# Designs tried in a protein design chat: VH-VL binders against q9fi13. Part 4

Target 1, 266 residues: q9fi13
Amino acid sequence: ASLSPEVSPLLRAAHHTVDNYVKSGMIIGLGSGEASDFAIRYLGQQLGSGSLHNVVGVPMSARSASEAAKYGIPLEYYRDGVQIDFAFHDADAVEENTLIAVIGRRRSSQEDDYILKQKSIVKVADEAVFMIKEEQYKAGLEGSIPVLVQSLNWLAIAEEIDDLYLGDAEVWRRASVENEGPLGGDFPIVTSDGHNILDVIFTTPIRSLADLATSLDKIDGVVDHGLIIKTRCTVVIAEETVVRSVTLQTSALEGGVRTYGQTLQK
Below, E stands for the ipSAE of ESMFold2; O stands for the ipSAE of OpenDDE; V2 stands for 0.75 times the mean of E and O plus 0.25 times the DockQ between their complexes.

## First folded at step 5 (VH-VL; framework fv_lerdelimumab)

Design M1 (at its last look DockQ between E and O 0.01; V2 from the best seeds 0.00; counts 0 for: pae O 12.0 > 2, placed apart)
Fold by ESMFold2, look of step 7:
Structure M1 (fold): chain C 266 residues (1-266), chain A 122 residues (1-122), chain B 109 residues (1-109)
Amino acid sequence: as target 1 above (266 residues)
Amino acid sequence: EVQLVESGGGVVQPGRSLRLSCAASGFTFSSYGMHWVRQAPGKGLEWVAVISYDGSKKYYADSVKGRFTISRDNSKNTLYLQMDSLRAEDTAVYYCARDLPFTWGSGYFDYWGQGTLVTVSS
Amino acid sequence: SSELTQDPAVSVALGQTVRITCQGDSLRSYYASWYQQKPGQAPVLVIYGQNNRPSGIPDRFSGSSSGNTASLTITGAQAEDEADYYCNSRDSSGKHLYVFGGGTKLTVL
């Protein structure tokens, strides 16, 4: 069902996600971002009304934890041995057909410090949903891909990435304040783990996010990046008045098997 | 305060050599790629050469390739341009310019020297 | 090799808005940077990336890009903005090669 045109499309995606993927008794990874905030609020309302029972949240960030606390969702913090049945998260973009997601373009302490944790929780969950707007779902993605790097070697790593993507991308060190440009200003982002974030900014379409992830993973000093390859995932797409979904239930990109189908749902 | 000061310009006959220097101060020189850019009298800017922060990579405009050599000494905070087999068309003001440190391949020249004049005439 | 094309001259009335353009195939792949040069002085970076402004550059300077074209916009032009303006980009024909446009003389009337 559609909500009025005056509400955020992501609210519709969030309600769809909770209504169709959350069941009583689940341990759920709680994502970060606008759609995740709506989903957390709605989940809390469903718990308060008694429509859902015994749901425990595993927050992906301080933001997720704060939202969950506001709406009365019991929390468990992620650690070894926690089984996560389902996770939902915002994505900045999703590649068609592969459903590889981009995260970490949002510039805030709640996002910058938790890119790795967000990725880890999505990957360990049995099943995941990314919630996006229709313009974020396409082939030939452009824009930034965040890459976490060792801070002491960041310049050499940035040069190696620049060399690899000649003509297709620029490499910028992320700053803690807006409008400081590619230098990162006097206060570049340093995560709690001591990493810099390099934004690899594509101004031409990226042919394959899978190949990009492989290339980045080979670079000495790259700790991780904002590309999420998840075998059991669905992308919930908020369109102007409706919601649709695309499902990938085969481990085509994480294993040696081909993708055989997708489910389109409005 | 970031400063770049070129020196070594002068008048020289065609076929001869000159060596330009650029003294850097006010920043960690070894973190930055460096460029030479020239401007013939009354003309526009022309990029000449770039050297990576550690000196391991060097690239040249076609007009100077094989004749000019860019180098740096990070212990002295100094950039060099060795200009051999000089031609009349090399007459220009030569600027050293700092590239942004982690995007040194982008060509964003955030600081420039005052320039040094090289005149090649018979 | 790539070429960046600029109009040789433009004029603007004091306080009005002017756009200086730069066109070339390399701009499909790389952002432009823009340099202001006054007579007898070294160039000064005024815009880089899509629309980044170094500290000390007035906010009346802005940049934009679309396709193979980059633009420098000066809103509320001042007499001190009279200068030559050069665009620069990486040259898409090779690794770590660079090209400047021919320059645009801005006259503030």
Scores: ipSAE 0.033, ipTM 0.580, lowest interface PAE 7.8, mean pLDDT 85
Fold by OpenDDE, look of step 5:
Structure M1 (fold): chain C 266 residues (1-266), chain A 122 residues (1-122), chain B 109 residues (1-109)
Amino acid sequence: as target 1 above (266 residues)
Amino acid sequence: EVQLVESGGGVVQPGRSLRLSCAASGFTFSSYGMHWVRQAPGKGLEWVAVISYDGSKKYYADSVKGRFTISRDNSKNTLYLQMDSLRAEDTAVYYCARDLPFTWGSGYFDYWGQGTLVTVSS
Amino acid sequence: SSELTQDPAVSVALGQTVRITCQGDSLRSYYASWYQQKPGQAPVLVIYGQNNRPSGIPDRFSGSSSGNTASLTITGAQAEDEADYYCNSRDSSGKHLYVFGGGTKLTVL
């Protein structure tokens, strides 16, 4: 059903995501963020009304778990070997054409702990949707790329990253409070797994997120990063009055990743 | 190799003062927060004090607040603990311990000295 | 009170698994670190966060956390593991910045 133009664009994106991708009987990775909240609520409503039935959620965060519980969505916690049919998640940014998503820019201590889980759930899902606003869909992305590192050696790792991207990016260890400086303040964020988060803040357009991911993965002490490469994914873009969807299709013949299909739905 | 060596311990009477030192080597001392932790004979570990890497911030346990002063000289790679108005309950082995770089709040003491014994007795 | 509590003593047979648990309200908000202390020696960091091992610590040492508890597990206890083990976390009471548990004496039989 078409929502009024007066509603939040992310609400439209959420409804679009649920209406087009969720089916009865599915195990769904429940994302985290504003759009995901809308999606979870709508999903709960659909279950309550009987439009959907026998759906189980796998939450990507405490936030999503809480929201799902509030709306009566049965939950299963993520574990190794879990089968997930579909996942949706808020992205901080998505690279145009490649649909590589950036997550983990949010400086919430609660969200910081779930970056790895979020990536794992999205990757294991058969199909995934990233929900974003129009301004978050760009070529030549700028801004911060979260990098999880071993906490005991964070400084050495940070220096290596800083050297690698000298002139293009600054490296900041994430603090519990914003604006504590590049060292991360008195109490830097430490995840439950004992990792620090380095924000690699690009002040120049990133030419390729894929190359960036590859380069980060080669650095000793880097545990992971906030870049998600998903081959079966759709980006649902909330525009001012419409929702746009872009789907990534892998063509075996041309050895390249191509984005096909723009569906504009009101 | 990271090394921490405490010194300055001894036997003192109640009410007296004593100054402990911790000599650091094998790492960039000025980049690390440093802690004092003590252990009474036959007892557990007790956190005493912390100082930030640049010495700008100091925190103390309530049990020693107002009596002990933590300080450091980064040019000498040395951590200090000035202990004033010593009490019998201050009797312990005192350890210096290293925090993570540029933080005093990680809670991970990855290197410890061998400790120096302070005995407060009449 | 932000006290951390530990069992004063536990025993394990050689080659068996033992879990040492730390409990306290602070652990609901803060991560723990674990320290091994052998007689006449300084403490040694063995686990930090949920399950991180410093360099040089054997892989038989592991950590976990749940609710207001943190646990150190030794899988396949060795004779050299006989020691006192202390948990540590931030003190939520404000009396101390950090607080140690009372320590657990591990005997390897």
Scores: ipSAE 0.251, ipTM 0.706, lowest interface PAE 2.2, mean pLDDT 90
ESMFold2, look of step 5: ipSAE 0.006; ipTM 0.468
ESMFold2 (binder alone), look of step 5: mean pLDDT 90; pTM 0.934
ESMFold2 (binder alone), look of step 7: mean pLDDT 91; pTM 0.937
OpenDDE, look of step 7: ipSAE 0.006; ipTM 0.475

## First folded at step 7 (VH-VL; framework fv_lerdelimumab)

Design P1 (at its last look DockQ between E and O 0.01; V2 from the best seeds 0.00; counts 0 for: pae O 11.0 > 2, placed apart)
Fold by ESMFold2, look of step 7:
Structure P1 (fold): chain C 266 residues (1-266), chain A 122 residues (1-122), chain B 109 residues (1-109)
Amino acid sequence: as target 1 above (266 residues)
Amino acid sequence: EVQLVESGGGVVQPGRSLRLSCAASGFTFSSYGMHWVRQAPGKGLEWVAVISYDGSNKYYADSVKGRFTISRDNSKNTLYLQMDSLRAEDTAVYYCAKDLPFTWGRGYFDYWGQGTLVTVSS
Amino acid sequence: SSELTQDPAVSVALGQTVRITCQGDSLRSYYASWYQQKPGQAPVLVIYGQNNRPSGIPDRFSGSSSGNTASLTITGAQAEDEADYYCNSRDSSGKHLYVFGGGTKLTVL
């Protein structure tokens, strides 16, 4: 159930997410990260006690799969066309008001291979929750935006991005080892799909994540990026003593005004 | 600690040649574009040349095209400037400069050497 | 090549604010970077891009740009700010060419 303010903020966010968004019978996308680990553990405990039943997990990464197996959550294979009722995931940051999420910043090099899969599962789910710390929910975000690129032309792609954001961002090719500099050294990260990762590191506030996503999507050779625009999502914000949530929904009628809402956690 | 040390300056007669070197340390030299910038005594800064991280691309100011050659040896962390057919107007302190992260051509010179003086006199 | 134009000299009283300007057509397309040079020393980068300061540069230094003009602003000028200041930018007249302004001598009174 609800946890007191004395426990870890991300643990409270994870419990809030499971308690408020998971129902028996669901197929659930299982995210990666500290809050997702807590949510997976709690979900497994709810299945073991019988408080939830007939829940099947679709893991976003090897980490998610391992945690789910540890806590007895039945798993289903991710594939194109799978129906997912709900997904939860750790975001690195979320832009205020738009709820556009950033994923794939380097928390662990093992996660590099799963950025595309994580994004795909979140986008295909009917509804999603991002769990973040309070300081990463704001307007004017800074820091890294990961961009997956074709490896053969990575330098030309990096130069195009650099020109687009000259003075506002640095472009680094992600390396498999530390101390390799902005070109990624002799052993840059290459994903299982054969892509390099460019970290576009903003040192000034990003004016609009939506415009950034649009600009990146136009670049020939950009495969995808770590910005997630989700029509039905909620951001669960782990504040020091409480959990707060902010919800975004898009109108079912095409061309209408999107519905925005906030839910206060008291 | 990033360090750039120029050498090879001196007094030379017009029409002669001189080769400048710049020894780099404290950063992954092969990841950065490198520049030469000069300053005539009592005058302002003048950009001279740039070379890409791998040496495959080189660009020159109009005042030195065809006479100067920029090069690098990434195995020795060393930048070079070969200066041929020297003229009196080439008299200057020559600085090597590191660009900010990326291949070449951003033009943000975050570290400079101490400079080496080249004097071309009859 | 393009040309960047700076006033040759400017003065500021201790603790006051001064703006050093740099004008040129290339600044419509590219940001300027700013270099401080004290007598007998190599230049030091103080501002790059729109308004980025390298580590160790005091927050009294800031940059801005509009149209074909870039500006370096020093608020609360100190005696150690007395130096020559150069702007530099990429030159759109050819690939990977660069140009410095003529320099501005700042005198702190």
Scores: ipSAE 0.014, ipTM 0.467, lowest interface PAE 7.1, mean pLDDT 86
Fold by OpenDDE, look of step 7:
Structure P1 (fold): chain C 266 residues (1-266), chain A 122 residues (1-122), chain B 109 residues (1-109)
Amino acid sequence: as target 1 above (266 residues)
Amino acid sequence: EVQLVESGGGVVQPGRSLRLSCAASGFTFSSYGMHWVRQAPGKGLEWVAVISYDGSNKYYADSVKGRFTISRDNSKNTLYLQMDSLRAEDTAVYYCAKDLPFTWGRGYFDYWGQGTLVTVSS
Amino acid sequence: SSELTQDPAVSVALGQTVRITCQGDSLRSYYASWYQQKPGQAPVLVIYGQNNRPSGIPDRFSGSSSGNTASLTITGAQAEDEADYYCNSRDSSGKHLYVFGGGTKLTVL
């Protein structure tokens, strides 16, 4: 069917994702974001109509849980050892070719607690899809990379990160209120696990997200970050009149990761 | 109703060229990837080539690379296969097929034509 | 020569269940599609993905996948199900973008 220009590109991406990856009997990681809302709603509709059967959702956020509940999707909470056949999620950005995704950029304070959960669910899933807009798929990404750090030594960690990326990035601690400056003011965001969130804001194109991830992981006091490296990952790119998909697979021959095919559909 | 009608097949000598056409109707032709698949007499199916919805991407089987060219005219709802330097092993029924909606790159062909026979013989 | 392998022939008694299996490394990464072809006719898509059935295909047809295999199952085989069945998937070898299995001839007894 032709894509209507009146329909949200992300809605098309969501439908594409559900139609191509969701099957009856699956346990599905339910992402968070605008596209994920569309996907969850569509999924619920498919279950209601009988097109799909026996699907269980694992929500990545309160938002996704709420939407799933509204549309009658049975839910299971994430826990260690849970089987997840497929997961979809909104990414903030995806690096071209590598398909490394950035998540956790500041949207709302409520989403801050779910960065680690989202990352965990995506990584555990057998297959995953990131849904993004065209402008979010780029080589040489710029913008903020969320970094979760220990609250006790957050300043020292922030200084180390700032030094590491001097001239290329600024480090801001997230605050509960707006306009509190880079230190996060008197009321910094503290996750349920007791972590601060540093936004490493790159003002120059990041050469390699993989290298960035490796570097961040080496810093003492860094708990995790908003970079997701996922094998068997597909990026569904919502363009104005077409949905494009790029798939990353682990090479059985070389033991490496390669990208397969550009999928363009109207 | 979706219809795919192949034409242009016939008997041709080795080294010669032939152009196949596939006329599409009953769906938005310009929205779908299109394929050529061939079947030698008494043999199995062999994928030959694909072209994206707008013609921007083309892929070929190794057996036909450099000899065959897939193209399309969306204004005419027609798919083409230019076959150059034909060989005896190219003898087959050639089918055009369309992608299932939103499944570019998956290899799901939901509709096929009836095929056109190409015979390459001296 | 095909990177997807199928048994060349299988048989099933009328009303019984038969499973046709496709095997190949590509199936570890990609879902398969299945096509039914009767003599003198064009192929018809019967199953795609994990277990999707196009409209018009009877519910006795089902699909499954495991490891490097994909399977088409006919539960309650009918006489009209006698045909050649081909699996297809993306090709991970790089020789082709897509690859078909060698086909399985199903005889209904």
Scores: ipSAE 0.000, ipTM 0.487, lowest interface PAE 11.0, mean pLDDT 89
ESMFold2 (binder alone), look of step 7: mean pLDDT 90; pTM 0.934

Design P2 (at its last look DockQ between E and O 0.01; V2 from the best seeds 0.00; counts 0 for: pae O 8.6 > 2, placed apart)
Fold by OpenDDE, look of step 7:
Structure P2 (fold): chain C 266 residues (1-266), chain A 122 residues (1-122), chain B 109 residues (1-109)
Amino acid sequence: as target 1 above (266 residues)
Amino acid sequence: EVQLVESGGGVVQPGRSLRLSCAASGFTFSSYGMHWVRQAPGKGLEWVAVISYDGSNKYYADSVKGRFTISRDNSKNTLYLQMDSLRAEDTAVYYCARDLPWTYGKGYFDYWGQGTLVTVSS
Amino acid sequence: SSELTQDPAVSVALGQTVRITCQGDSLRSYYASWYQQKPGQAPVLVIYGQNNRPSGIPDRFSGSSSGNTASLTITGAQAEDEADYYCNSRDSSGKHLYVFGGGTKLTVL
C-alpha cells in the first residue's frame, strides 16, 4: 500500500508533475483529461497560496480552459510562435522505451476537435509530460490509433489503411451516434477543420509506433494522427503505490531517442 | 493548525524497552504517512522509520531493524515507536514528522514535532 | 547505504548569496528536500522537489538539481538564516528508504 493518502493514482501523477516541473514565471500547456484536471486544480491552488506566481496557461481544449478559468489561472490562447516552457497532457497509451504517446482515443465530440491542437502544443513546448496509469504503459500496444483524414475521399483513404494493416487492424470512421458501424453512418464526425477521424483498431500488438507513424504519414489524404513523438518528454506513470517517471532525451551520438532517467516515488 | 507532540522519552538502561508516542492534531491523521527521525546529541539527522497512512506498510533504517516497531492508531490520532533492546547509540532526540501530502515517499517532511529525548545509559 | 554528502560548514556575508550543495548517487534518481534547523529547535522544511517552497518560507530560498547533486541557494542572506541545513532524499541503494546528508552549518557574517 502507498505511504500517502488513498487517492486516485492520477491525482498523484498530477501533483508529481506540477511539483517537479512547474516553476514560477512559466507558460504552460494545459492538457486535457482526468489527470490534467487534477494538475490544473493543483496549479491554481499553488498560485492562490503564493507557492507559485506569474504562471500562464495555454489550454489544449475547452475542458482545460474552463477548469483553468475556474481556478484563476491566467490564460493565453495557442497561436503560431507562442512560447511554451512546459506542457502536460493525458495520454491514452504510451509505448514502452520510445515514450511515443497515443492521444485522441476518447470518442467525445468535444475532444475530437482538439486532437491537432493538443499535438501541436505538446510538440512546441520545451518540455512535456504525459500522465498515464500503469496499464497504459506497454510494449506492443493494442487498441485504436486515431487518424485524421480528408473528408472528401475518406473512403478511399480508409480502404488503403485497411489494406495496409489487413488482419491486424480494423478501420472505423467515427460517428456522431454510437453503433453506426465502420462507415460512421449518416452523421460522421467532422472536425472544425473539415476532417473525418478514422480509428485504426489494432487487435494485435503494434511492433513499432514510430514505424506506424511513418507509414500513416505517407498515405495521401492523411492529415495527421494521434501519435506524438516528443524528444524532451517525461512519462509520469501512476501505479498503485508508486509514481514512476521515465524521461526521454535525444541522444546526440546516435541521433536516436533514449531514456535517461527514472524516478520512483513510493 | 497542524501539531505534532512527542512523548515517552526518558532515561533507560541498555537492553530495556521504551515506547514513544506522537499525538497529532489539526489535520486528518489517517490520510498521511508518518515518520520517525532522530538526532543524537551534537550530531545530524537520521531517518528511523515510516508507516503508511493505514499502517499497512512499514519501513525501517538498518540500524533499528528487528528492534524498533512503528505503529499507529488512527482512531486516537497517535503514532508510536516501540523501541526494544535499546543501545547507547540509540540516544537521541526523536522527532515525529508528517509526510508531505501528494509527494508520496520522496522523503519530504513538512511538519515536525518538538522532539522527545531518549537517553540510553548504564 | 547511498550517502549524501555536504560540506560541514559554509559562511556568507550579510546580504550576499550562498549555495549549499548535497551530493550522492540517489540524487540522480530522486529530488531532494532541504531542512533548516536552529539550535534547540526542530527542523523546518524549506525546499522540496525541483524548487518548491512551503508556505511561510521566504522567496530568498531556492532549490536546484544537476546530475548527482542538489543545491539550496539563499539569495540575500539574513542574520536569521544562520542555522544547520540538511538535505534528504530517497535512498537508491535499497539499504534505507530515506537518507539525510551530514548537514551544513551556515554562518552569516
Scores: ipSAE 0.012, ipTM 0.498, lowest interface PAE 8.6, mean pLDDT 88
Fold by ESMFold2, look of step 7:
Structure P2 (fold): chain C 266 residues (1-266), chain A 122 residues (1-122), chain B 109 residues (1-109)
Amino acid sequence: as target 1 above (266 residues)
Amino acid sequence: EVQLVESGGGVVQPGRSLRLSCAASGFTFSSYGMHWVRQAPGKGLEWVAVISYDGSNKYYADSVKGRFTISRDNSKNTLYLQMDSLRAEDTAVYYCARDLPWTYGKGYFDYWGQGTLVTVSS
Amino acid sequence: SSELTQDPAVSVALGQTVRITCQGDSLRSYYASWYQQKPGQAPVLVIYGQNNRPSGIPDRFSGSSSGNTASLTITGAQAEDEADYYCNSRDSSGKHLYVFGGGTKLTVL
């Protein structure tokens, strides 16, 4: 049941996540991304072998649903009131110590429609794991934070955000095609819920993702954003030959904890 | 190559009107907020007006409010300044300026025309 | 107050470092941008935001800000740096209004 050092770091993170957090009988939020694809595949293999049973997946995206169907995971689609025991997901970055995750930086144009669903499933789950590479785990994060806004009022909302972060960030409306400038060109992304996506692109380190989330949440017309604050959260960090984890919880018994593991082939 | 070319300057008497044009090329004009900035002979720069990318919002310095009108025609890539009730104090070189690639921009005037001289005298 | 205040003139010896300052209430909330203007020419943006240089501006130009003050620093001043320098920022009296400082004439000796 051990994996050699030659295996992809994200594959090791995915195996660690399934082995340590998924139990028979769970309803599992199925994330989107490379590590989530590996985790879904491995979960399907565990169900097929009988090592796990009575697991139902709740996919976060069309990608997640497609992978789950490919590997035979029974699916239930997210609705208000569904109980989710555990969720795993890829993140674009995670802030050290707080474990606040960034999602929704452009992976593919299909994923733009699922940012809200991904966040909703992670937040409603009893526990969550983010799977990342070591370089995605740091303090003082930079780069884009996606913000979903009402499309009719997008310009006024963009100007309010721009005023708050003038000199620290640029605000761009996400376009269907690359290189369309800050207005999003002739074909800006409009999600199925009728939202535009504003990329707030920080070129200066963000001092606090929690404060950023609070500021964005106060803006009329901001629907939501790509910052996930989850109280029962673990980050599984894929290093070259090992995986480690950092845990955040609300109880004194399971504070943020770093755990090490190695896989050897004998 | 980004180019901004002002025209329409000249000598006018006080109380008369003049319209300035700024022809834009080398960029997507309709994606940018545009400004007018003036400079009286031997003096410093004075911001005059801004217009949003689609022309829907306009703001003016107090010194010209009610007398000057900024406008744009995105189909012709042209910015305009209509100057009415001209005064001697309006004598200046008038520059059009592009902000950075945001709608009003961020107040960072990254490209300027060479200016057109307006002289108000009797 | 909607004013940005600059010293009217400053001198620097060739190859030395000079700092040009700009003060105003709006600079507590907004960064300044800095413009170089040589005689008979249009202004050129040299610094914007906290310390951003447009393409083509040499790295001897840098910017900083603290409180209500912004500064433009030229390290290793060259003869071609002799010009008028203007700061610009948002006007504290209203949204989407802008104000220039009075300008600083830099003389390179």
Scores: ipSAE 0.014, ipTM 0.497, lowest interface PAE 7.6, mean pLDDT 86
ESMFold2 (binder alone), look of step 7: mean pLDDT 89; pTM 0.928

